# VH-VL binders against q9h9l3, part 363

Target 1, 176 residues: q9h9l3
Amino acid sequence: PRKMVAIDCEMVGTGPKGHVSSLARCSIVNYNGDVLYDEYILPPCHIVDYRTRWSGIRKQHMVNATPFKIARGQILKILTGKIVVGHAIHNDFKALQYFHPKSLTRDTSHIPPLNRKADCPENATMSLKHLTKKLLNRDIQVGKSGHSSVEDAQATMELYKLVEVEWEEHLARNPP

## First folded at step 17 (VH-VL)

Design GG20 (framework fv_fezakinumab)
Fold by ESMFold2-Fast, scan of step 17:
Formats: structure tokens, C-alpha cells, sequence
Structure GG20 (fold): chain C 176 residues (1-176), chain A 120 residues (1-120), chain B 111 residues (1-111)
């Protein structure tokens, strides 16, 4: 069997008016939810907007953060050859400047059986917070101090495991 | 309506720089990556790099890193590729091509190409 | 040299079947990356013919089909027509080079 991991990234605002999203934290967990990687990442450009309400990132986290180029190399080494699970995962891959094989990508924001189990329209894009509450009876992203990318990655893996057998069978019959 | 319009042919001397433009119309310019691909006369296709018009992020093939610069101007939906320190073996047709990032990677829309000739 | 290997030429008679191979390695097609095919008529830009191994864009006839197995891919053209004379290129992504890579191209001649 091919190994499976889940990823969640946090971005900060760089560039003019902080409109560019740059990677500032990445968490990767294995199938059982154990942390394989969790680092703060220093963008190559000046941070204009920490977006702390959502990212949970503050200036103090950047002091010993891993530079983007080094962190990217470490992350891609972990992701290569694995089934990668994420929520709206295209945003994470974009922040990493990375193309992952579609056949090895699982996006919990676009798995119809998962929405069906949550009593949501199959073609809707539901938030990670909503799906986790509905299906796992767990509150994540609580409060105003920002999100935990470890918590989000762990929740994402658990959500995928609810539909894994059904979805893997579907993908084997209907390759992307 | 949906199209990529490239600048006209260029003739350059070795050591010069060339800047090719690619104007997008008929779609939201910032929703797609812009790839650059070249083709020397009678030869195959060679990928040069991409630019993300949303934010201006770039990624270049190692062979061209240090000599190529990709930029864009969102106000006129135009992408640019500048290649410096030109050599005779840079003579090629340079294409821009649109690629989605989110749910498909195929180069589904191509410009007609810009011939760049490098000769003394 | 190209990263993906294609035969430089292939030929067939009208109405026949031709197959164009595209051989990669463990860092591209063998790593699970999809294969794309482009048709280039003389003096024109390449045109997307097949995406994600076997899918056809709107307007591409059913007689064009793609497949992928292991480290290789194949483009099949059935019911060969004179209008099919063109260069055909396969493309994939190589994670080791961090680059989109093309085959060397195959010139199809209709006899």
C-alpha cells in the first residue's frame, strides 16, 4: 500500500498591501495523526500582514523560523510518492509552488460521499470546521487566537478515514 | 474571444536581451498560470517556466534560471518573458500557454508564438 | 535530449491505426503524474489533444485516445486521415527536475 499523510499550511500576507499569500507554517501528520513535520517558515519577502486571526502566526514565531527554500525541500521530500490529504489542498500546493500527482491527491472539500455523510449538498464546498463538527462532533478553530495547522491536519485525516474505503474504490474505477 | 496575443518577431545580436509579451483576453487573467515554452527551428518543445499572475510568483526551469525573468501587468492582462545574455541557440519560437493550477494542469490555450532570432 | 522518449516518426495508411509511445521514468510518469498530448500542424502553435492520460477536450474526435501504464503512455489514432499529418508531443511533470517536460516529438506521415 502507498503511504498516506495529511497536510495543512498557514499563510501570511506579503507584497503590496499584503495581498500575496506566502507560506508561514506547515504541519504534516501520518495516517494515525502523529506529527511528521511542524515548522514555522520564514517567507523570502517582508511580511506585511500576519493574518493572525486565522493563521495564528505572530512576529515571535518568525525569529527562528526555517527559511522558505529549506522548509520547501523538507516538505516536498515528505510528500513525494505519498497520497496527500488536505482541505482545499490546492491552496497549500500553490503556497509550496508544488505540483502533486492528482491521482495521489485527496481533497476533503471535494469528496461527494463526505458531504453526503454530513447531510450537505454533494457539490458544495464545506469548511473544515463545519465537516469536523458534523461528522466527528469536535470543535476546531475555536476562538480568535488563530488556527492550529496540526489540529487542522489531524481533523482532515480523520475526515478522510470516514470515506476512505468507498472513495478509494471509486477512484480505482474512475481514475482522475 | 478567449485568446493569447503575442508580440511580433525579434532579431537580436548575441549578448542582447529580448522581452516577449503575451496579452490575455476573454477570461480572468489572474485565475490561470501563464507558462512559457520554446521551440527551436525543426526541434521539440522545451518548457521555460511559469508565472502566477495573481501575486506574481514565478518558477523557472533550472537551465534558464539566472537568464530569464517573468513578469506581468494585471491592469492590461499581459505577461512578459525576458531572456538575457542571448546566444545563437536561443533562436526559437517562444509560446505563452495558459495552465490551470487548481483542478487541471493542461496547457489548454496557446499564443501563436513569437520568433526570436539571435544572429550576428 | 528530451526527458520523455518518443519515436521520431511513425507512418500509416488512411483508415489504419497508429500508436505513438511516450516513455518516462520513476520521477515523472512512474511517479503518478498525468500525461498530456499536443498536436502541432506545420506553422501553428501546439493544440491540446489529450489531457489527464485519456480525456479529450471538446472538439477532439473519438478516434484519438490516450492511455498510461507504469512509466509509459501511448497515443492511439484510429481511422487515420490525411489531416492527421502533424507532430505529436507528450508532456508530463518531473518532480526531480521540478519541471514540466516534453517528449521529443513524433512526426506522423499519412501514406
Amino acid sequence: as target 1 above (176 residues)
Amino acid sequence: QVQLVQSGAEVKKPGASVKVSCKASGYTFTDYYMHWVRQAPGQGLEWVGWIDPDGGGTFYAQKFEGRVTMTRDTSISTAYMELSRLRSDDTAVYYCARGDYSYGYEFDLWGRGTLVTVSS
Amino acid sequence: QAVLTQPPSVSGAPGQRVTISCTGSSSNIGAGYDVYWYQQLPGTAPKLLIYDNSNRPSGVPDRFSGSKSGTSASLAITGLQAEDEADYYCQSYDFSLEAWVFGGGTQLTVL
Scores: ipSAE 0.817, ipTM 0.918, lowest interface PAE 0.8, mean pLDDT 92

Design GG21 (framework fv_fezakinumab)
Fold by ESMFold2-Fast, scan of step 17:
Structure GG21 (fold): chain C 176 residues (1-176), chain A 120 residues (1-120), chain B 111 residues (1-111)
Amino acid sequence: as target 1 above (176 residues)
Amino acid sequence: QVQLVQSGAEVKKPGASVKVSCKASGYTFTDYYMHWVRQAPGQGLEWVGWIDPDAGGTFYAQKFEGRVTMTRDTSISTAYMELSRLRSDDTAVYYCARGDYSYGYEFDLWGRGTLVTVSS
Amino acid sequence: QAVLTQPPSVSGAPGQRVTISCTGSSSNIGAGYDVYWYQQLPGTAPKLLIYDNSNRPSGVPDRFSGSKSGTSASLAITGLQAEDEADYYCQSYDFSLEAWVFGGGTQLTVL
């Protein structure tokens, strides 16, 4: 069938008081979890807050980071025409200023069967960390030095694989 | 009362600039993109660009790049579109329209339009 | 110049069915991007009629329906009413242009 990838992005704070989220890292993995893309990305605006506790981004990562415009072009070439899996993926697409077809988008934060398997309310938005622990018996986002977007993208793909057959059948009968 | 209220009609000479405003109410201004779409008399709809009111990022249709500037003021939930170096063929009704980036409706809420007439 | 192609006009009598086509290409509808339909009554702003190919916003009667296949979409209106007389526009996203694109519009006349 159509090729599938998973994406996870890290954002830093820019703008007044660091309240604007700007792309600072992007990781993309294929169906098997192999890394297709993993780069630090330099925002076009001054970084006010690295949000290191969550992003894992530090000033040294910006030294050789790919400028936003160039990174965006590279990322979009990988995503175009593929089924893209993510967790709360609208945040990633927004950071990329990118519109991906909804019919080719899979958001593991909004798949009722996945929540059901985790003994969570079907319409609740559960964190990637919680679903990964419950369904894959794996701890991600461990420690205080920030998250690994590679680890998050890999976990996201594995979570989707748990419901892939059921959810693809649902989407075929009930197009978004 | 979810609505977009636009500024009134403008008459401009060729070469001038015009700045149209769009004030949002009844929803969280920063949760939605704001698009600008124009319609020349008797013609169809033409997309101009969008602004992300949260981040301040903008994206313009290639045809308008270099002549259009979109801004916003989050303290008064208002978006602005400024078009410079006006020509007679810029005469159109300019609409603002809300776009849902995450899920749901794109362009589900429109302003009533601002007529911009460019004449000598 | 419109990126999506619509017939310039369509007509029908009250109670009849009409369909309005919207033809795109591989960079927009053919790439999987959703199609939206808008109704524009004379002298008014466009109103969202159909989103995500076939979904109706609250308040839109079920006599309006949308469909999409390949590089094209269509809007069907059954049980035509005099109030349906308006211009109808399709819209999608084009990844090559990086732009939201509209059809040229179709004027519906209720005879």
Scores: ipSAE 0.640, ipTM 0.854, lowest interface PAE 1.5, mean pLDDT 90

Design GG22 (framework fv_fezakinumab)
Fold by ESMFold2-Fast, scan of step 17:
Structure GG22 (fold): chain C 176 residues (1-176), chain A 120 residues (1-120), chain B 111 residues (1-111)
Amino acid sequence: as target 1 above (176 residues)
Amino acid sequence: QVQLVQSGAEVKKPGASVKVSCKASGYTFTDYYMHWVRQAPGQGLEWVGWIDPDHGGTFYAQKFEGRVTMTRDTSISTAYMELSRLRSDDTAVYYCARGDYSYGYEFDLWGRGTLVTVSS
Amino acid sequence: QAVLTQPPSVSGAPGQRVTISCTGSSSNIGAGYDVYWYQQLPGTAPKLLIYDNSNRPSGVPDRFSGSKSGTSASLAITGLQAEDEADYYCQSYDFSLEAWVFGGGTQLTVL
């Protein structure tokens, strides 16, 4: 069996009017929820908008943050060859400028059985916060000071575990 | 009609720059990556890089890093590839091709190509 | 040099079957990345023939099929027709090079 990890990234706004999303934090946890990686990351471009309400990133976190190129190399070494779980994970891969094999990717925003367990339409894209509350009876992303990517990665792994057996069987029958 | 329309052939001197355009129509321009692929006369296909039209992010093959710049203008659904410090071995047909952003793995629509000839 | 290895040519008579191989390595096809196949007629842009190893875009006849095993992939063409004469390219992603990579191309001649 392949090792499995969960990832969650926080992005800040760079470029004109802060419209470009640039990686500013990444957290990776193992199957049991232990932290394998959690670093603030310095984008190569000037930060225009910290998006603090959602990202939890402040200017102080950029002091001594790991430069993007170095952080990316560290992160990719952890992800390579593993099953990677995330929520709307293509946004994280996009921020990392990384293509992970589809056969090794698990996106908890696109798993119909997970929505079904939460009494949500199977074809809807539900937020991580909503699924975690409905299925794990846990509040994440509370308050207005931003999200914890560690908390989000841990919740994402726990959500995937609820449907892991069913979904892995589905993927074996219907390869992506 | 879903299509990618590229600019016309270019002849350039060594050391010059060339900028090729690729205008998308018939689909939502910002939903797909735009890749650039080149093919030297009688040779195979070589990937140059991609741009995400939605946010303007780019990634280039290491061979072209420092010489290529990809941009886009969402108001006219057009992507651009500029290659600088041209050499004779940059002579090739340059194609744009869309990729499925959700999966990042589909080159399902290609432009007809732009021949760039580098000669003195 | 192309990163993925294809035979430079293959030939067959009308109605026959031909198979074109595409050999990769542990950093691309062997890492689980999907394989794509393109058909290129002389003077034209490549046309997507197979995506995600074995899937056909709308309009591609079922005479064309793809498969993947280990570090290699293959394109099979059954019931060869004269209009199938073209260059065929395989393509995948290489995580070590961080690049989309192509095979060197295979020229199919219909006799």
Scores: ipSAE 0.636, ipTM 0.852, lowest interface PAE 1.6, mean pLDDT 90

Design GG23 (framework fv_fezakinumab)
Fold by ESMFold2-Fast, scan of step 17:
Structure GG23 (fold): chain C 176 residues (1-176), chain A 120 residues (1-120), chain B 111 residues (1-111)
Amino acid sequence: as target 1 above (176 residues)
Amino acid sequence: QVQLVQSGAEVKKPGASVKVSCKASGYTFTDYYMHWVRQAPGQGLEWVGWIDPDYGGTFYAQKFEGRVTMTRDTSISTAYMELSRLRSDDTAVYYCARGDYSYGYEFDLWGRGTLVTVSS
Amino acid sequence: QAVLTQPPSVSGAPGQRVTISCTGSSSNIGAGYDVYWYQQLPGTAPKLLIYDNSNRPSGVPDRFSGSKSGTSASLAITGLQAEDEADYYCQSYDFSLEAWVFGGGTQLTVL
């Protein structure tokens, strides 16, 4: 089988009024939850809004952060040819300016069986925090100091593993 | 009515610049990437680049890097492609086409094209 | 030269079936990227005909079908009609070039 990884990115606000989402941290874990990549990333544009309550990014993290161009190259080398799991993963790919094959992409915010197991409407978009609490009995993104992208990537992989057999069978019979 | 309306034909001399516009209507302009594709007379389709109208981010094919600039104005739902240092082999019909980034990548809506002729 | 390879022309009689091939490599179709097909009638802009290898947009008749295997894809047109005369282009993404890439185009003639 093809190797599988999970990704979670944190974005900060750049551009007019901080409305642009720019990559500021990326975490990638393997199937067992081991960290393959975890770096703070320096956007090429001035940071207007750190969005710290959600991103966990502070000015101090930018001091030795990897420049975007270099970090992007490292990340894409890890993702290429692998099944990539994420939650609302299109936001992560957009921040990376990256097109991943859809047949190799798994978005835990759009897997009906996962919502069904959580007693949620099958076609609703549920937050990672809610699904993790309901299905894994674990609280993530606790407090007001921002999220850990490592924790989020690990939770995302564990959530996918709950439906992996069923969903891979579904995709084999109903290619996207 | 969902459509992309492009600016009219242009005739330019070698070394000049041309700026083609593409006005979107009937959908949320910032929900889709805008791609630019050109077609020289009697030839095939060639991708030039994309712009994300929401954030203004751009990505250009290496062949055009340094000569092309893509911009947008969200207040009038219009995307622009400017090509500088024009050569005779830049003569082509230039199309804008929208592409989803979230759930698909297909170019599902195209403008009618703008003919740019570069001649002395 | 186009990155994806298509035959320059194909022909058939009304009612017949034709198939147009699109050959890629390990950096595009072979890497798992989906294939898209566009129809370009003379003097008009391309129109999306097939997306994600085999799916049809609303309004495209089921006479048009797409498939993908390995590094290649194909477009099949059954029950050929005169109005099918057009140029057909395949498209995919190439991760090495970081670019959307097109086939060279195939001109379909209905005899």
Scores: ipSAE 0.745, ipTM 0.894, lowest interface PAE 1.2, mean pLDDT 91

Design GG24 (framework fv_fezakinumab)
Fold by ESMFold2-Fast, scan of step 17:
Structure GG24 (fold): chain C 176 residues (1-176), chain A 120 residues (1-120), chain B 111 residues (1-111)
Amino acid sequence: as target 1 above (176 residues)
Amino acid sequence: QVQLVQSGAEVKKPGASVKVSCKASGYTFTDYYMHWVRQAPGQGLEWVGWIDPDSGATFYAQKFEGRVTMTRDTSISTAYMELSRLRSDDTAVYYCARGDYSYGYEFDLWGRGTLVTVSS
Amino acid sequence: QAVLTQPPSVSGAPGQRVTISCTGSSSNIGAGYDVYWYQQLPGTAPKLLIYDNSNRPSGVPDRFSGSKSGTSASLAITGLQAEDEADYYCQSYDFSLEAWVFGGGTQLTVL
């Protein structure tokens, strides 16, 4: 009965030596993979390292980017009250400075049945790229131009759907 | 030993500022949020805000926005909370408390508190 | 005023059971946020007693248990002992306030 969305964020490096991860793009898709949100986001502090190889973010994307405070408000309105699916989702919530209820959070990097289906150790943290290739026979995050957060969010939702029935039953019996 | 050591008691006049320190030891300072919570004499606990020592990002309860500033110095594993334009009803014990790095859900380690008295 | 509602006091004799309630709303406990409980002995800092509704940190006796239903939570203490005399606080997160919120506290007296 509760609506479900998937999220993926891209971060750039800010702070000393670009060590701090700051939100620079967020994509949210619904259960069917339709895009609900996809915006470049301007960090409130100076960008030291665009991390373009991974983030796909370039200086040009910042020209018309939504300021962090405004983007955050928009994103939280979409996430509130929904089951939110992500991969290593704690990193996304940290970048958003957001606390989502654990009972409504699904992290595809920590679902033992999903690893089992991929012939991986149940308690290992597997990359989104690896799980998507093994279970969906699809290559994501290809090339050197950075990742597409839309593609990653869509893949994450599809991965969760493979174990949804089993995992929701497990969570109902074993609340987090 | 895992611990949070806070600075000593302060007595301030109305309108002054106070800066309380919280030094972490025995764990990786940048892996956990640092929360600040206060307790007026004979009253309950009130959350003030948090700082992420890794990024320097802060989030303050609406009541304290504009008067509180949280900072940290990673070279000495110390967090600071500065409260300005003090009023007598700011008299309280101020605690720092460690939270889960990703969520801030667990306040599993607390400093012993710093009494701040605001009086003329 | 506290956002979460607790009774101001509760009392019991040694060996008895006491229960402390914590009443929230749809923006905090009712939104699915977990409940935490803290014990504060006189003159000391609060100590985490229960996390994620019903889990005990290492070193907390199983005499302490937590539960949550709907917009409310409860802390139960069985086999009451003199050293349990303390103030008890519940805590959760409120998405409307974007803040960690506490109950007003309950003073437990062991008769």
Scores: ipSAE 0.751, ipTM 0.891, lowest interface PAE 1.1, mean pLDDT 91

Design GG25 (framework fv_fezakinumab)
Fold by ESMFold2-Fast, scan of step 17:
Structure GG25 (fold): chain C 176 residues (1-176), chain A 120 residues (1-120), chain B 111 residues (1-111)
Amino acid sequence: as target 1 above (176 residues)
Amino acid sequence: QVQLVQSGAEVKKPGASVKVSCKASGYTFTSYYMHWVRQAPGQGLEWVGWIDPDSGDTFYAQKFEGRVTMTRDTSISTAYMELSRLRSDDTAVYYCARGDYSYGYEFDLWGRGTLVTVSS
Amino acid sequence: QAVLTQPPSVSGAPGQRVTISCTGSSSNIGAGYDVYWYQQLPGTAPKLLIYDNSNRPSGVPDRFSGSKSGTSASLAITGLQAEDEADYYCQSYDFSLEAWVFGGGTQLTVL
């Protein structure tokens, strides 16, 4: 049996007008929701826009942040060979400059049975906040001070567990 | 028409640098990665690196790191690959190829190639 | 040297079946990364023939099929035609090298 983890990343704006999304925090939890990794990450380029309302990142978080190259190495060691769960996970992998095998990737924003359980259209892309409220009766990403990547990763793992048996059977019949 | 149009052939002396261009049309330039792949005469395909036209992020194969620089200009949907300190064994056809990062990783659209000849 | 291993050549007569192997390792195909196949006609750019191990793009006839098992993949061509004479390359991703990697290429000759 292959081990499973869930990941959620926070990005800040770099480059011209803060348009580029650069990794600034990463949280990884195991199957039970225990934190395996949670670090603030220092982008190699100047931060133009902290995007604090969504990222929860502020200047003070950068003081002891792990440089991108070092953090990336640590994160990839945890992800390699595991089933990785995320929500719109392609954004997280893009920020990490990382290609994870599709057969080992689970994206809770693209699992039709999960949408069906939430009484949502099967092929709609529903937010993590909405699915968590409908299926787990829990409010996440509340307030105006930004999201918690730990909270998001934990919610993502719990959502996946609701459809794990059904979806793993589907993937065995219909490989990605 | 979805296509990648590359610059014309180049002849360079050892130690010089070359800059090859690849102009995209018919699709959203910033929605796909641009890969560079080379092929020496009579030899196989060798991946050089990629650039994300949206962010400007690059990633190079270890063999080329320190000699290759990839850039893009989003205003004209053009990607560039510059290779420096050229040697005779850099003689090859250089291809640009489109790759989808989001869900597909295949190189589904290729330029016709740019022949770079390095000789004295 | 190429990271993925292919036979340098294969040959067959019209109407026959040929199989081209692509052997990887635990850091690429064995790690679960998908395999892609490209056809290169003389003097042209490579063309995507098979993606995600066994899927065909529109316009590729079903005579071409792909498979993957363990650390290896195979391209099968049935009902060989003269137009199939070309070089064929497999490709995957290698997490240790952090690179897209190709096979050395196989030259198919149709008699």
Scores: ipSAE 0.715, ipTM 0.890, lowest interface PAE 1.4, mean pLDDT 91

Design GG26 (framework fv_fezakinumab)
Fold by ESMFold2-Fast, scan of step 17:
Structure GG26 (fold): chain C 176 residues (1-176), chain A 120 residues (1-120), chain B 111 residues (1-111)
Amino acid sequence: as target 1 above (176 residues)
Amino acid sequence: QVQLVQSGAEVKKPGASVKVSCKASGYTFTSYYMHWVRQAPGQGLEWVGWIDPDSGETFYAQKFEGRVTMTRDTSISTAYMELSRLRSDDTAVYYCARGDYSYGYEFDLWGRGTLVTVSS
Amino acid sequence: QAVLTQPPSVSGAPGQRVTISCTGSSSNIGAGYDVYWYQQLPGTAPKLLIYDNSNRPSGVPDRFSGSKSGTSASLAITGLQAEDEADYYCQSYDFSLEAWVFGGGTQLTVL
């Protein structure tokens, strides 16, 4: 499969006590790590908790941010028909209210060979930060300004490439 | 154990509204989407929409947009579907069905259905 | 007006094999979305029979099998039994409609 992208989204808290996760940023990179999309996104509901420690989102990022419905349309045009790589990607798809075909979805938090390569139990759910440090010898999500979804998407694509041949062959033998 | 229990049959006049309930038990109510599917007499299955019980967010099939409202009450693990401005062709059995959002898009658990009859 | 196309009826004698087709398009099955099959006995709610094209839930006999190719899917039933008499529906997701879509249903008559 030639057409492959990686995605990472940042969410903020909306709803009562900020417990609802709403999309506030999305980054998409191609196979080589080049940025195809990176926008701050304005949720349709009032933001109660920016979750800045993790999201990197601050009030100033919402000024002139792309409205959710517009951003969603743009993002879905990029994802449709492609293999989409992500880490715990179900959270990103849920924030997008989007259903991507399972046969075209690759979740680096649920790839046993990737965990094996990192000397972790195959059934464990390891963080993107841990896998990236162990396998790529790179520190991501550093500092106190929150995560960079571009950096996370790039790291996710590079992690997938480490097991791509093996995992694609596994999926061909064991379709989702 | 794991089940969806729906409210009883309803008879309504054209122009009225109907609200059907679906009570979940045996699983974490907020971890699965709740879908609504209807079936008119002698006809096939037709998807109406979904609600995310966790967020309260909804999505409706275009045909029902503007007439259907889906809500939930997490304190009693119950989802509701209200259909307004009823017409005779809304006569159908209305099912609630559980769907996983990410990894399983199939409807693996169904309520028994609620017959809604719209007649003069 | 079902989005996925199924034959309205199919029949077979006990012990025989029947197949039920489900034809979609590039916006649903052709886009890579999985196909699901449901069995509906008279007077009952639909029951999941096949998920993710070819997988069986616990309790579904191996006489039922599913397959998918291109824009279409098929349900095969071997060793037909009287208890298999039911309506069968295929289902997938359509990204253009942003909706779960069903076939029109196929009534299986066991002769």
Scores: ipSAE 0.691, ipTM 0.881, lowest interface PAE 1.4, mean pLDDT 91

Design GG27 (framework fv_fezakinumab)
Fold by ESMFold2-Fast, scan of step 17:
Structure GG27 (fold): chain C 176 residues (1-176), chain A 120 residues (1-120), chain B 111 residues (1-111)
Amino acid sequence: as target 1 above (176 residues)
Amino acid sequence: QVQLVQSGAEVKKPGASVKVSCKASGYTFTDYYMHWVRQAPGQGLEWVGWIDPDSGVTFYAQKFEGRVTMTRDTSISTAYMELSRLRSDDTAVYYCARGDYSYGYEFDLWGRGTLVTVSS
Amino acid sequence: QAVLTQPPSVSGAPGQRVTISCTGSSSNIGAGYDVYWYQQLPGTAPKLLIYDNSNRPSGVPDRFSGSKSGTSASLAITGLQAEDEADYYCQSYDFSLEAWVFGGGTQLTVL
């Protein structure tokens, strides 16, 4: 069987007015929710906006953070050849400057059966927080101190597991 | 209306640099990656690299790293590819091509190409 | 030279079926990356013919079809027409090279 992992990244603002999203933390968990990778990552460009309310990143986390190029290499070694689960995962892949095969990518923001289980329109893009509360009865991303990418990756894997059998059968019948 | 318009043909001597432009129209320039692909006369296609017009982030094929620079100007929806220290085997038609912003997979729109000739 | 392997030429008569192969490896097509096909008429830029292995953009006739199996892909053209004379290129992504890679191209001649 092909191994499966879930990923969640946190981004900070770089570039003019902090409008460019740059990778500042990445968490990867295995099928059971065990942490395989969780590091703060130093962007190559000056950070102008930590976006702390959402990212949870503060200046202190950049001290001894892993440089982007090194972290990227470590992360890609974990992702290569595996089914990768994420929520709005295109943002994570963009931050990693990485192209993962579509056939091995599972985006919990675009799985119609998952939305259906949550009593949401099948083609709507629902937040991770909403789906996790509705389907797992768990509150994530609470407060204003920023999100935990470990918590988000774990929730994302658990959400996927709710529809895994149905969705994998669908993909086998209807390859992308 | 949806199109990529490239600059005209260039003739350069070995050791010089060339800068090719690609002006996008009919779509939101910052929503798509811009790829550069070249084709030597009578030869196949070779990928050079991409730029994300939104962030300015670039990624170059290993063969061209250190010689190629990709930039963009969002105010005029134009991407640029500059290749330095030109050699005769850099003679090729250079294409820009649009990629799907979310994945960068789709090369669905191409410029007509810019012939760059490198000769002494 | 080219990372993906295509036959240099293929030929057929009008109305016939021709197939163009594209052979990759475990670091590209075999890793699950999608295959794209381009048609290039003489003196023109490549035109997207097939995306994501088997999907056709609007305006591409259903005579063109793509498939993928293992480390290889194939473009099939049925009901061959004179207008189909062109060079055909396959493309995928290679994670080891971290690059988009092309086949060497196949010249289709309609006799």
Scores: ipSAE 0.775, ipTM 0.901, lowest interface PAE 1.1, mean pLDDT 91

